# Ledger of designs, part 20: VHH binders against Chlorophyllide a oxygenase, chloroplastic (CAO)

Target 1, 101 residues: Chlorophyllide a oxygenase, chloroplastic (CAO), of Arabidopsis thaliana (Mouse-ear cress) (q9mba1r221to321)
Amino acid sequence: WYPVAFTADLKHDTMVPIECFEQPWVIFRGEDGKPGCVRNTCAHRACPLDLGTVNEGRIQCPYHGWEYSTDGECKKMPSTKLLKVKIKSLPCLEQEGMIWI
Short names: E, the ipSAE of ESMFold2; O, the ipSAE of OpenDDE; V2, 0.75 times the mean of E and O plus 0.25 times the DockQ between their complexes.

## First folded at step 19 (VHH; framework vhh_gefurulimab)

Design w6 (from t3 with Y99F; at its last look DockQ between E and O 0.85; V2 from the best seeds 0.67)
Fold by OpenDDE, look of step 19:
Structure w6 (fold): chain B 101 residues (1-101), chain A 122 residues (1-122)
Amino acid sequence: as target 1 above (101 residues)
Amino acid sequence: EVQLVESGGGLVKPGGSLRLSCAASGFTFSSYAMAWFRQAPGKEREFVSAITGSGDTIYADSVKGRFTISRDNAKNSLYLQMNSLRAEDTAVYYCAAQFEYIYFRWDDYDYWGQGTLVTVSS
C-alpha cells in the first residue's frame, strides 16, 4: 500500500488524478462515500475522466457522458443501450488521513 | 490451459468478404466477453468489435455496417463476418477474452490468440 492523496483533498464531488505505475489514474468517492481508483481514461474515446464531474458517486466523462463507478464499471451510456463495459480499477482505501492504493 | 486459436485469414480483393473464427478452450466461454482486435504493420493494436456473453455487440466506427461479430457458446466459438473489405482493413486479427465485461484496451484482456492475417489487396 502506498499513500497517494490526502483525505482532505477528496470531497464527494472532487477527483484527484494521479500517476501510478506509469499510468494515469483518478481517485473519487463512490456512492457509499468510499474512495475508488480507476484509470483516467474513458473506455469510449479515451478522454481523460478527471476533466469531467463526479455525480452521485460516479465519474462522468465530459465528452459523451459515460459514467463509471469506483470499480470501473460503466453505469451510463447516454443515447445507447448500456453494455457490460469496464475500465481498470485499483484497490483503494482511506486511512490515517490518506488515500492508499 | 486457456487457448484461443484464430482462423479464416487470407488474401482478398477490395469489396470482398471474409469470415474469421476463434476457437476457445480452457475456460467457461459463455461467461466471457469476447473481442476482436487488429494490428496493421507499424500501427497500434486497435479495437474492432466485442460481444458479451449475453450477445450484446459493439463495433468500432471504422467497421460499423460492414463487420458482424457473433458467437456460438455451444461450440466455444467466436466469429467475425467481414464484408465490403477495404485496403485499410489489412491487419493481423486477434481474438481476446475477458471475464464478463468488455474492455476497449487490448492490454486489459486476460487471454489472447496468436492472430490470423487478413490482406486486402487488388
Scores: ipSAE 0.725, ipTM 0.875, lowest interface PAE 0.5, mean pLDDT 95
Fold by ESMFold2, look of step 19:
Structure w6 (fold): chain B 101 residues (1-101), chain A 122 residues (1-122)
Amino acid sequence: as target 1 above (101 residues)
Amino acid sequence: EVQLVESGGGLVKPGGSLRLSCAASGFTFSSYAMAWFRQAPGKEREFVSAITGSGDTIYADSVKGRFTISRDNAKNSLYLQMNSLRAEDTAVYYCAAQFEYIYFRWDDYDYWGQGTLVTVSS
């Protein structure tokens, strides 16, 4: 496990972008309040997700509004039928005042 | 043992057509999203098309309208009908599989075939 963020910095509507394992990731809290870590790239148009927002446990890409849960599943595709699409996620846990991946 | 075996590649003139096949074994085919990727010399593997276990499809912009992905779950087979071929379509085409969900990045797929070469040239 690698410590990558402080618990205090990760609030319900914030995100922490990081670079680890040679790829960009973003950490945010899900609907249950637990942290998750997903690749920092929207599947639709490759837009960095950290430029968007976190609402109700979903990170929303600012370009076309695709939304992802903490496990990387796309939950909303505003302009098209929702398809089974995912982005990569990493295991993520919160202990000792830190977020670990 | 998971196996994906592509076939149907060859040499074709611009404007022509080819149909690729991928025979799958060693996993529950209908539970997997299937995808085609391609790799031209000196380039990274790029997404071409994908299809869910239930038949929903996605295409890269560069091939939409020209390529048609399909699957036959009874035969454990994936297909790619390629029409209106261009020189830019020249590549090794790979069949890939991942449980349940479509991914757009090649490094998110667990299973790969060895590829079949498609050459589009005069």
Scores: ipSAE 0.496, ipTM 0.793, lowest interface PAE 1.2, mean pLDDT 88
ESMFold2 (binder alone), look of step 19: mean pLDDT 91; pTM 0.925

## First folded at step 20 (VHH; framework vhh_gefurulimab)

Design ctl (from t3 with Y101S Y103S D108S; at its last look DockQ between E and O 0.66; V2 from the best seeds 0.00; counts 0 for: pae E 8.5 > 2)
Fold by ESMFold2, look of step 20:
Structure ctl (fold): chain B 101 residues (1-101), chain A 122 residues (1-122)
Amino acid sequence: as target 1 above (101 residues)
Amino acid sequence: EVQLVESGGGLVKPGGSLRLSCAASGFTFSSYAMAWFRQAPGKEREFVSAITGSGDTIYADSVKGRFTISRDNAKNSLYLQMNSLRAEDTAVYYCAAQYESISFRWDSYDYWGQGTLVTVSS
């Protein structure tokens, strides 16, 4: 396990971008308030997700509005039929005032 | 034991066609999304196309209109029809499998074949 963020830095509408395992990741909170860690790259056009927003537990890419839950599943594709698309996620837990992956 | 075995690669002139096949075994084929990736020398594996278990397809912009992905769940086989081939399509082509969902990132896929070489040259 690697500690990558403080609990206090991760609010319901914020993101914490990190680089770990030589890849870019982003941490945000799901609808249940638990943290999740997903690859910081939108599946559609590879836009960094940390340039977008978090609303009600989903991170939205600013390019075409694709939205992802904390397990990496794409939940919304505004301009097309929703297909079953997923980005990479890591195990993530919150303990001892820290976020761990 | 899971196996993915590609075939159909070869040397072809620009404008030509090839059909790649991937034979799958060792898992419930219809429960997996299947994808083709390719890797040219000096580059990372790049997404080419994917197809869900239900038959929905996605293509990289560079191959739309030229390549067609398909699957035959009864034969546990994945196919890629490649038409109007260009020199830039030269690469090792890999089939990959991921449970239920498509990903455009190669490092998200659970199973991989060994690859089949496609060379497009005069």
Scores: ipSAE 0.011, ipTM 0.384, lowest interface PAE 8.5, mean pLDDT 83
Fold by OpenDDE, look of step 20:
Structure ctl (fold): chain B 101 residues (1-101), chain A 122 residues (1-122)
Amino acid sequence: as target 1 above (101 residues)
Amino acid sequence: EVQLVESGGGLVKPGGSLRLSCAASGFTFSSYAMAWFRQAPGKEREFVSAITGSGDTIYADSVKGRFTISRDNAKNSLYLQMNSLRAEDTAVYYCAAQYESISFRWDSYDYWGQGTLVTVSS
């Protein structure tokens, strides 16, 4: 486990982008308020997700509006049939004022 | 050992058809989403089509209406029917597998075949 962000910086409507294992990731809070960590790349057209917004515990891609939960599952595909799409995620926990992955 | 083996590639004239197959082994095929990618000479690998375990399909815009992806879980097989082939469809076509879910991103997929060459030329 590695500390990667401060709890104070992770609000319900904020994201914390990080680089880990030479890959881009983004941390945000899910619907349950718990932190999650997913690949910072939309499965649709590879847009960085940290450029978008956090909506009710899901991060939304600013390009086409695809939304992802903390487990990486796509929950919304505007203007298309929702398919079972998932981006990679990392285990994430909050402890001692820090976010850990 | 996980294996994906593509077949069905070859030389075809523009407007012709080919059917690619991918034989899978070493994993629970029905639990995996399957996809076709292709890579033309000097170009990056690009998404062609994908199908979930339940049979939901998605296609790249460049192949919509011409290509059809399908699977037979009983035979652990993935297929790609390619109709109305064009010169720009020339590429090595790869079969790929991802647990449960699909993606347009090649780096999301867990397993890959060695590819089969499709050449469309007059």
Scores: ipSAE 0.025, ipTM 0.452, lowest interface PAE 4.0, mean pLDDT 92
ESMFold2 (binder alone), look of step 20: mean pLDDT 89; pTM 0.901

Design x1 (from w4 with S31R S54E; at its last read DockQ between E and O 0.92; V2 from the best seeds 0.73)
Fold by OpenDDE, fold request of step 21:
Structure x1 (fold): chain B 101 residues (1-101), chain A 122 residues (1-122)
Amino acid sequence: as target 1 above (101 residues)
Amino acid sequence: EVQLVESGGGLVKPGGSLRLSCAASGFTFSRYAMAWFRQAPGKEREFVSAITGEGDTVYADSVKGRFTISRDNAKNSLYLQMNSLRAEDTAVYYCAAQYEYIYFRWDDYDYWGQGTLVTVSS
C-alpha cells in the first residue's frame, strides 16, 4: 500500500489525478463515500476523466458523458445501449488521513 | 488451462475478405467478454472489436461497417468476419478473453491467443 492523496483533498464532488505505475489514474469517492481509483482514461474515446466531474459517486467524462463507478464499471453511456464495459481499477482505501493504493 | 487459438489469417488483396476464428478452452466461455485486438508492424496492439457473453458488440471506428464480431457459445468459438479489407488492416490479430466485461486496452485482458497474421496487399 502506498499513500497517494490526502483525505482532505478528496471531497464527494472532487477528484485527485495521480501517476502510478507509470500510468494515469484518478481517485474519487463512490456512492458509499469510499474512495476508488480508476484509470484516468475514458473507455469511449480515451479522454482524461479528471477533466470531467464527479456526480453521485460516479466520475463522468466531459466528452460524451460516460460515467464510471469506483470499481471501473461503466454505468452510463448516453444515447447508446449500456454495455458491460469497465476500465481498470485499483484497490483503494482511506486510512490515517491518507488515500492508499 | 486456458487456451485461445486463433486461425483464419492469410494473404488477401485490398477489398477482399477473411474470417478469423478463435477456439477457446479452459474457462466458462459464455461468461467471458471476448475481444479482437491487432498489432501492425511497429505499432502497439489496438482494439478492434469485442462481444459480451450476451452478444452485445462494439467496434473500433476504423472497422465499423466492415468487420463483424460474433460468437458461438456452444462451440466455445469467437469469430471476426472482415470485409472490404484495406492495407492498413495488415496486422497480427489476437483474440482475448476477460471475465464479464469488455476492456479497450490489450493489457487489461487476462487471456489471449498466439495471434494470426493478416496481410492485405495488392
Scores: ipSAE 0.778, ipTM 0.892, lowest interface PAE 0.5, mean pLDDT 95
Fold by ESMFold2, fold request of step 21:
Structure x1 (fold): chain B 101 residues (1-101), chain A 122 residues (1-122)
Amino acid sequence: as target 1 above (101 residues)
Amino acid sequence: EVQLVESGGGLVKPGGSLRLSCAASGFTFSRYAMAWFRQAPGKEREFVSAITGEGDTVYADSVKGRFTISRDNAKNSLYLQMNSLRAEDTAVYYCAAQYEYIYFRWDDYDYWGQGTLVTVSS
């Protein structure tokens, strides 16, 4: 496990971008309030997700509005039929005032 | 043992067609998303097309309208019909599999075939 962020920095509508294992990730809170970690790249057009928003436990890409839950599953594709698409997620744990991956 | 075996590659002139096949074994084929990737010399593998176990399809912009992905779950087989081929389609084409969901990055797929070479040249 690696500590990558402080709990205090992660509010219900914010996100924390990080670099780990030579890849970009973003941490945000799911609907249950628990942190999750997904690749910081929208599957649709590769836009960095940390440029978007977090609402009701989903991170939304600013480009075309694709939304992802904390496990990386795409939950909304505004302009098309929702398909079974995922982006990579990492295990994510909150302990001792820190967020760990 | 999971096995994916591609076939159907070859030399073809621009404007021509090829049909690639991928025979799958060692897993429940209908539960997996299947994808084609390709790799030109000196480049990273790039996404071409994918199809869910339910038959929903996605294509890279560069191949839309020219390539058609399909699968036959009864035969554990994946296909790529490639029409109107161009020189930039020259690459080794790979069959890939991942449980349930389509991913657009090659490094998120668990299973891979050995590849089949497609050369488009006059």
Scores: ipSAE 0.562, ipTM 0.823, lowest interface PAE 1.1, mean pLDDT 89
ESMFold2, look of step 20: ipSAE 0.511; ipTM 0.798
ESMFold2 (binder alone), look of step 20: mean pLDDT 92; pTM 0.936
OpenDDE, look of step 20: ipSAE 0.761; ipTM 0.888
ESMFold2, fold request of step 21: ipSAE 0.534, 0.501; ipTM 0.819, 0.801
ESMFold2 (binder alone), fold request of step 21: mean pLDDT 92, 92, 92; pTM 0.936, 0.935, 0.936
OpenDDE, fold request of step 21: ipSAE 0.764, 0.777; ipTM 0.886, 0.891
ESMFold2, last read: ipSAE 0.550, 0.527, 0.482; ipTM 0.821, 0.812, 0.792
ESMFold2 (binder alone), last read: mean pLDDT 92, 92, 92; pTM 0.936, 0.936, 0.937
OpenDDE, last read: ipSAE 0.771, 0.777, 0.774; ipTM 0.889, 0.893, 0.890

Design x2 (from x1 with D110E; at its last fold request DockQ between E and O 0.92; V2 from the best seeds 0.73)
Fold by ESMFold2, fold request of step 21:
Structure x2 (fold): chain B 101 residues (1-101), chain A 122 residues (1-122)
Amino acid sequence: as target 1 above (101 residues)
Amino acid sequence: EVQLVESGGGLVKPGGSLRLSCAASGFTFSRYAMAWFRQAPGKEREFVSAITGEGDTVYADSVKGRFTISRDNAKNSLYLQMNSLRAEDTAVYYCAAQYEYIYFRWDDYEYWGQGTLVTVSS
């Protein structure tokens, strides 16, 4: 496990971009309040997700509004049928005042 | 053991057509998303197309309207019909599989075939 962020920096509507394992990731809180970690790249057009928003436990890409839960599953595709699409996620936990991946 | 075996590659002229096949074994084919990637010399593997176990399809913009992905779950087979081929389509084409969901990055796929070479030249 690697400590990558402080608990105090992660609010319900914020995100924390990090670099780890030579790849960009973003940490945000899910609907249950628990942290999750997904690759910082929207499947649609490869836009960085940290340019978007977090609302009600889903991170939304600013390009075309695709939304992802903390496990990386795409939950909304505006203007198309929702398909089974995912982005990579990492195990993520909150412990000892820190966020770990 | 899991095996993915591509076939159908070859030399074609620009504007021509080619049909690729991928025979799968060693996993429950209908539960896996299947994808085609291609790799030109000196480049990273590029997403071409994918299809869910339920038959929903996605295409890269560069091939949309020219390529058609399909699958036959009874035969554990994946297909790519390539029409209106261009020199830029020259690459080794790979069959890939991942459980349930389509991913657009090659490094998120669990199983890979050995590839089949497609050359588009006069």
Scores: ipSAE 0.524, ipTM 0.812, lowest interface PAE 1.3, mean pLDDT 88
Fold by OpenDDE, fold request of step 21:
Structure x2 (fold): chain B 101 residues (1-101), chain A 122 residues (1-122)
Amino acid sequence: as target 1 above (101 residues)
Amino acid sequence: EVQLVESGGGLVKPGGSLRLSCAASGFTFSRYAMAWFRQAPGKEREFVSAITGEGDTVYADSVKGRFTISRDNAKNSLYLQMNSLRAEDTAVYYCAAQYEYIYFRWDDYEYWGQGTLVTVSS
């Protein structure tokens, strides 16, 4: 486990992009308030998700509005039938004022 | 042992058709999302199409309307019907499997085949 962000920087409506394992990731809080870490690229067209918003525990891509939960599951596809789609997620925990992955 | 074995590749002319198959074994096929990826020389492996265990399909924009993905869970087989083939479709086509969910990145799939070569040339 490695500390990668401060708890204070991770509000319910904020996100923290990070570089880990030479790949881009983004940390945000889910519906339960717990932090999650998902790949910082939308499954649809690889748009950085940190350019979007966090809404009710889901991160929303600003390009086409796809939304993802903290486990990487796509929860919304505005222009098509919702499919079983995921992006990669990393185990994430909050402890001692830090976010760890 | 998990195996994915692609077949059906070959040489075709532009405008032609080809049907790829992927024979799967070693895992519960019906519970896996199956996908086709392709890799042209000097290019990254790119998503072509995927199908969920329930039969929902998705296609890359570049192949939409031309390619059709399907599966036969009874035969543990995945198919890719490729119509109206173009030179830019030339690539090694790979079959991939991932539990339950579709991914659009190749490195997020658990299982891969060795690939089958598709060459579209006049």
Scores: ipSAE 0.798, ipTM 0.902, lowest interface PAE 0.5, mean pLDDT 96
ESMFold2, look of step 20: ipSAE 0.509; ipTM 0.800
ESMFold2 (binder alone), look of step 20: mean pLDDT 93; pTM 0.939
OpenDDE, look of step 20: ipSAE 0.762; ipTM 0.890
ESMFold2, fold request of step 21: ipSAE 0.515, 0.510; ipTM 0.811, 0.807
ESMFold2 (binder alone), fold request of step 21: mean pLDDT 93, 93, 93; pTM 0.941, 0.939, 0.941
OpenDDE, fold request of step 21: ipSAE 0.781, 0.793; ipTM 0.895, 0.900

Design x3 (from x1 with Y99F; at its last read DockQ between E and O 0.90; V2 from the best seeds 0.72)
Fold by ESMFold2, fold request of step 21:
Parts: C-alpha cells; sequence; structure tokens
Structure x3 (fold): chain B 101 residues (1-101), chain A 122 residues (1-122)
C-alpha cells in the first residue's frame, strides 16, 4: 500500500491526479463517499480525466462527456448507445487521514 | 487452457480486402469482450476494434467505415472484415479477450493470440 493523498484534500467534487506504477491515475470520491482510483485517461479520446469534473460520484471527461464510476466502468456516453467499456482502476483505501493505493 | 489463434493474413494490394479469423477456446466465449489490435514494426500495439459478448461494436477512427468486426458465439470465433486496405494498415493483427468489458489499452487484456501478418503493398 502507498499513501498518495490526504483525506482533507479529497472533497466530493474534487479530484487528485497522481503518478504511480509508471502510469497516470486520478482519485475521486464515488456516490458512497469512498475514494476510488482510475487511470487518468478517458477511453474515448485519451483525454486526461483530471481536466474534467466530478459530479455525484462520477468523473466526467471534458471532451465528449463520458462518465466513469470509481471502479472504472463507463456509466454515460452522451452521443452514443452506452456500451460495456471500462478503464483500469486500482484498490483504494481511506485510513488514518490518508488515501492509499 | 485459454487459446486464441488468428488466421487469414496475407499480402494484398491497396484497395483490396482480407478477412481475419480468431478461433477461441478454454473460456466461455459469450462472456468475454473480444478485440483486434495491430502492431507495425517498432510501434506499440494499436486498438483496431472490439465487440462485446452482446454484439455491440467499437472502431478506431482510422478504420471506421472500412473494417467490420463480428463474432459467432456458437463457433467461438471472432472475425475482422477488412476492406479498402491501405499501406498504413500493414501490421501484425492480434485478437485479444477480456472478461465482460471493452478496454482500449492493449495492456488491459488478459488473453492474446500469436498474431497474423497483413501486408498491403503494390
Amino acid sequence: as target 1 above (101 residues)
Amino acid sequence: EVQLVESGGGLVKPGGSLRLSCAASGFTFSRYAMAWFRQAPGKEREFVSAITGEGDTVYADSVKGRFTISRDNAKNSLYLQMNSLRAEDTAVYYCAAQFEYIYFRWDDYDYWGQGTLVTVSS
């Protein structure tokens, strides 16, 4: 486990971009308030997700609005039929004032 | 033991067509998303197309309108019909499998075939 962020820095509408394991990740809170960690790259056009927004536990890519839950599943594709698409996610814990992956 | 075996590669002239096949065994084929990737010499594997177990399809922009992915769950087979081929399509083509969901990065797929070479040249 690696500590990568402070609990106080992760609010319900914010995100924390990090680099770990030679890849870019982004941490945000899901609908249940628990943190999650997904690759910081939208599946649609590879846009960095940390350029987007977090709303109601979903991170939204700014390019075409694809939304992802904390497990990496794409939950919304505004301009097309929703398909079974995922981006990579990592296990994520919140303990002792820190976020761990 | 999971096996994916590609076939159908060869030499074709620009504007021609080829049909690739991938025979799958060792897993419940209908439960897996299937994808084609390609790799030109010295380049990283590039996403070409994918299809869910339910038959929904996605294509890279560079092949949309020219390539058609399909699957036959009764035959455990994945296909890629490649039309209007260009020199830029020259690569080794790989089939890949991952449980349930399509991923666009090659390193998120668990199972891979050995590849079949497609050469598009005059």
Scores: ipSAE 0.543, ipTM 0.818, lowest interface PAE 1.2, mean pLDDT 89
Fold by OpenDDE, last read:
Structure x3 (fold): chain B 101 residues (1-101), chain A 122 residues (1-122)
Amino acid sequence: as target 1 above (101 residues)
Amino acid sequence: EVQLVESGGGLVKPGGSLRLSCAASGFTFSRYAMAWFRQAPGKEREFVSAITGEGDTVYADSVKGRFTISRDNAKNSLYLQMNSLRAEDTAVYYCAAQFEYIYFRWDDYDYWGQGTLVTVSS
């Protein structure tokens, strides 16, 4: 486990982009308030997700509005039928004022 | 042991058709999303098409209207019907499998085959 962000920086409507394992990731809080870490690249057209918003525990891509939960599952595809699509996620926990992955 | 074996590749002229097959074994095929990726010479592997266990399909923009992905769960087989082939479709085509969900990145799939070469040339 590695500390990668401060709890204080991770509000319900904020996100923290990080570089880890030579790949881009983004940390945000899910609907249950627990932190999650997913790939910082939308499955649709590879747009960085940290350019978007966090809405009700889901991270939303600003390009076409695709939304993802903390486990990486796509929960919304505004302009198409919702498919079983995911982006990669990493185990994430909050402890002692820090976010760990 | 998990195994994916592609077949059906070959040489075709522009405008021609080809049907690829992927034979799967070693896992519960019906529970896996299946995908086709391709890698052209000097290029990165790119997403072509995918199909969920439930039969929902998705295509790259470059192949929409020309390619059709399908599966036969009884035969543990994945197919790619390629029509109206173009020179830019030339690539090694790979079959990939991932539990339940479609991914659009090659390296996010747990299983893949050795590939089959498709060459489109006049």
Scores: ipSAE 0.788, ipTM 0.898, lowest interface PAE 0.5, mean pLDDT 96
ESMFold2, look of step 20: ipSAE 0.540; ipTM 0.816
ESMFold2 (binder alone), look of step 20: mean pLDDT 92; pTM 0.935
OpenDDE, look of step 20: ipSAE 0.777; ipTM 0.895
ESMFold2, fold request of step 21: ipSAE 0.535, 0.535; ipTM 0.815, 0.817
ESMFold2 (binder alone), fold request of step 21: mean pLDDT 92, 92, 92; pTM 0.934, 0.936, 0.936
OpenDDE, fold request of step 21: ipSAE 0.781, 0.764, 0.778; ipTM 0.895, 0.886, 0.892
ESMFold2, last read: ipSAE 0.542, 0.541, 0.514; ipTM 0.822, 0.819, 0.809
ESMFold2 (binder alone), last read: mean pLDDT 92, 92, 92; pTM 0.936, 0.936, 0.936
OpenDDE, last read: ipSAE 0.772, 0.774; ipTM 0.890, 0.891

Design x4 (from w5 with S54E D110E; at its last fold request DockQ between E and O 0.94; V2 from the best seeds 0.73)
Fold by OpenDDE, fold request of step 21:
Structure x4 (fold): chain B 101 residues (1-101), chain A 122 residues (1-122)
Amino acid sequence: as target 1 above (101 residues)
Amino acid sequence: EVQLVESGGGLVKPGGSLRLSCAASGFTFSRYAMAWFRQAPGKEREFVSAITGEGDTIYADSVKGRFTISRDNAKNSLYLQMNSLRAEDTAVYYCAAQYEYIYFRWDDYEYWGQGTLVTVSS
C-alpha cells in the first residue's frame, strides 16, 4: 500500500488525479463515501475523467457523460443502451488521513 | 487450458468482405464478454468491437456500420463479419475474452488469441 493523496483533498465532489505504475488514475468518493481509484481514461473515447465531475458517487466524463462507479463499472451511457462496461480499478483505502492504493 | 484461436483472415480487395471466427475453450464462454481488437504494423492495438454474454454489442466508430460482431455460445465461438473493407482495416485481428464486462483497452482483457492477419489491398 502506498499513500497517494490526502483525505482532506478528497471531498464528495472532488477528485484527485494521480499517476501510478506509469498510468493515469483518478481517485474519487463513491456513493458510500469510500474512496475509489479508477483509470483516468473514459472507456468510450479515452477522455480523461478528471476533466469531468463527481456526481453522487460517480465520476462523469465531460465528453459524452458516461459515468463510472468506484469499481470502474459504467453506470450511465446517456446516448445508448447501458452495457456491461468497465474501466480498470485499483484497490483503494482511506487511513490515517491518507488515501492508499 | 484457455485457448482462443482466430481464423478467417486473408487477402481481400477494398470493398470486399471477410468473416473472422474465434474458437474459445477452457472457460465458461457464455459468461465472458468477447472482443475483437486489431493491430496494424507500427500502431497500437485498438478496440474494434465487443459483445457481452447477453449479446449486447458495441463498435468502434471506424467500423460502425461495416462490421458486425456476433457469438454462438453453444459453439463457444465469436465472429466478426467485415464488410466494405478498407485499406486501413489491414491489421492482425485478435480475439479477447474478459469475465462479464467489456473493456476498451486490450491490456484489461484476461485472455487473448494469437491473431489472424487481414490484408486489404488492391
Scores: ipSAE 0.793, ipTM 0.902, lowest interface PAE 0.5, mean pLDDT 95
Fold by ESMFold2, fold request of step 21:
Order: structure tokens, then C-alpha cells, then sequence
Structure x4 (fold): chain B 101 residues (1-101), chain A 122 residues (1-122)
């Protein structure tokens, strides 16, 4: 496990971009309040997800509005039929005032 | 043992057509998303097309309207029909598999074939 963020930095509508394992990731809270970690790149056009917003447990890419849950599953594709698409996610836990991956 | 075996590559002139096949074994084919990637010399593997176990398809912009992905779950086979071929389509084509969901990055796929070469030239 690697500590990558403080619990206090992660609110329900914020996100924390990080670099780990030589890849960009972003941490945000799901609907259940638990942290999740997904690759910081929207599947659609590779837009960094940390440029977007977090709303009610889903991170939304600012480019075309694709939304992802904390497990990386795409939950909304505004301009097309929703397809089974995911981005990579990592195990993520919250302990000792820190977020770990 | 999981096995993916591509076939159907070859030499074709610009504007021509070619059909690739990928025979799969060792996993429950219908539960996996299947994808084609390609790699030209000196380039990283790039996404070409993918199809879910349910038959929904996605294409890279560079191949939309020219390539058609399909699958036959009864035969554990994946296909890529390539029409209106261009020199830029020259590459080694790989089939790949991942459980349930399509990913656009090559390094998120669990199973890979060894590739089949497609050369488009005069």
C-alpha cells in the first residue's frame, strides 16, 4: 500500500490527482463516501478527468460528459448509446487520516 | 490455457479488402469484450475496434466506415473486415480479450494473440 493523499483533502465533490506507478490517477469519493482511484484519462478522447467535476459519486469528463464510478465503469455517455466501457481502477482505502492505493 | 490466434493477414493494394480472424480458446468467450489493436513499426499499439460480449461495437475514428468488427460466440471467433485499405493501415494486427468491458488502452487487456501482418502497398 502507498499513502497518496490526506483524508481531509477529499470531499464529496472534490478530486485529488496523483502520479503513481508511472501513470496518472485521480482519487474521488463514490456515492457511498468511500474513496476510489481511477486512471486520470477519460476513455473517450483521453481528456484528463481532473479537469472535470465530481457529482454524487461520479467523476465527469469536461470534454463530452462521460461519467465514471469509482470502479472505473463508464455510467453515462451523453452523446451516444451507453456501452460497457471501463477505465483502469486501483484498490483504494482510507485509514489513519490518509488515502492509500 | 488461454489462446488467441489471428489469421488472414497479407499483402493488398490500396483500396482493397482483407478479412482477419481470431480463434479463441480457454475462456468463456461470450463473457469477454474482444478488441483489435494494431502496431506499425516504431509506434505503440493503437486501438482499432472492440466488441462487447453482447455485440455492441466501438471503432477508432481512423477506421470508422471502413472496418467492421464482428464475433461469432458459437465458434469462439472474432473478425475484422477491412475495406478501402490505405497505406497507413499497414501494421501487425492483434486480437485481445478482457472480461466484460471494453478498454481503449492496450495495457488494460488480459489476453493477447501473437499478431498477423497486414501490408498495404502498391
Amino acid sequence: as target 1 above (101 residues)
Amino acid sequence: EVQLVESGGGLVKPGGSLRLSCAASGFTFSRYAMAWFRQAPGKEREFVSAITGEGDTIYADSVKGRFTISRDNAKNSLYLQMNSLRAEDTAVYYCAAQYEYIYFRWDDYEYWGQGTLVTVSS
Scores: ipSAE 0.537, ipTM 0.819, lowest interface PAE 1.2, mean pLDDT 89
ESMFold2, look of step 20: ipSAE 0.531; ipTM 0.805
ESMFold2 (binder alone), look of step 20: mean pLDDT 92; pTM 0.936
OpenDDE, look of step 20: ipSAE 0.760; ipTM 0.891
ESMFold2, fold request of step 21: ipSAE 0.530, 0.503; ipTM 0.812, 0.801
ESMFold2 (binder alone), fold request of step 21: mean pLDDT 92, 92, 92; pTM 0.938, 0.938, 0.937
OpenDDE, fold request of step 21: ipSAE 0.780, 0.791; ipTM 0.896, 0.900

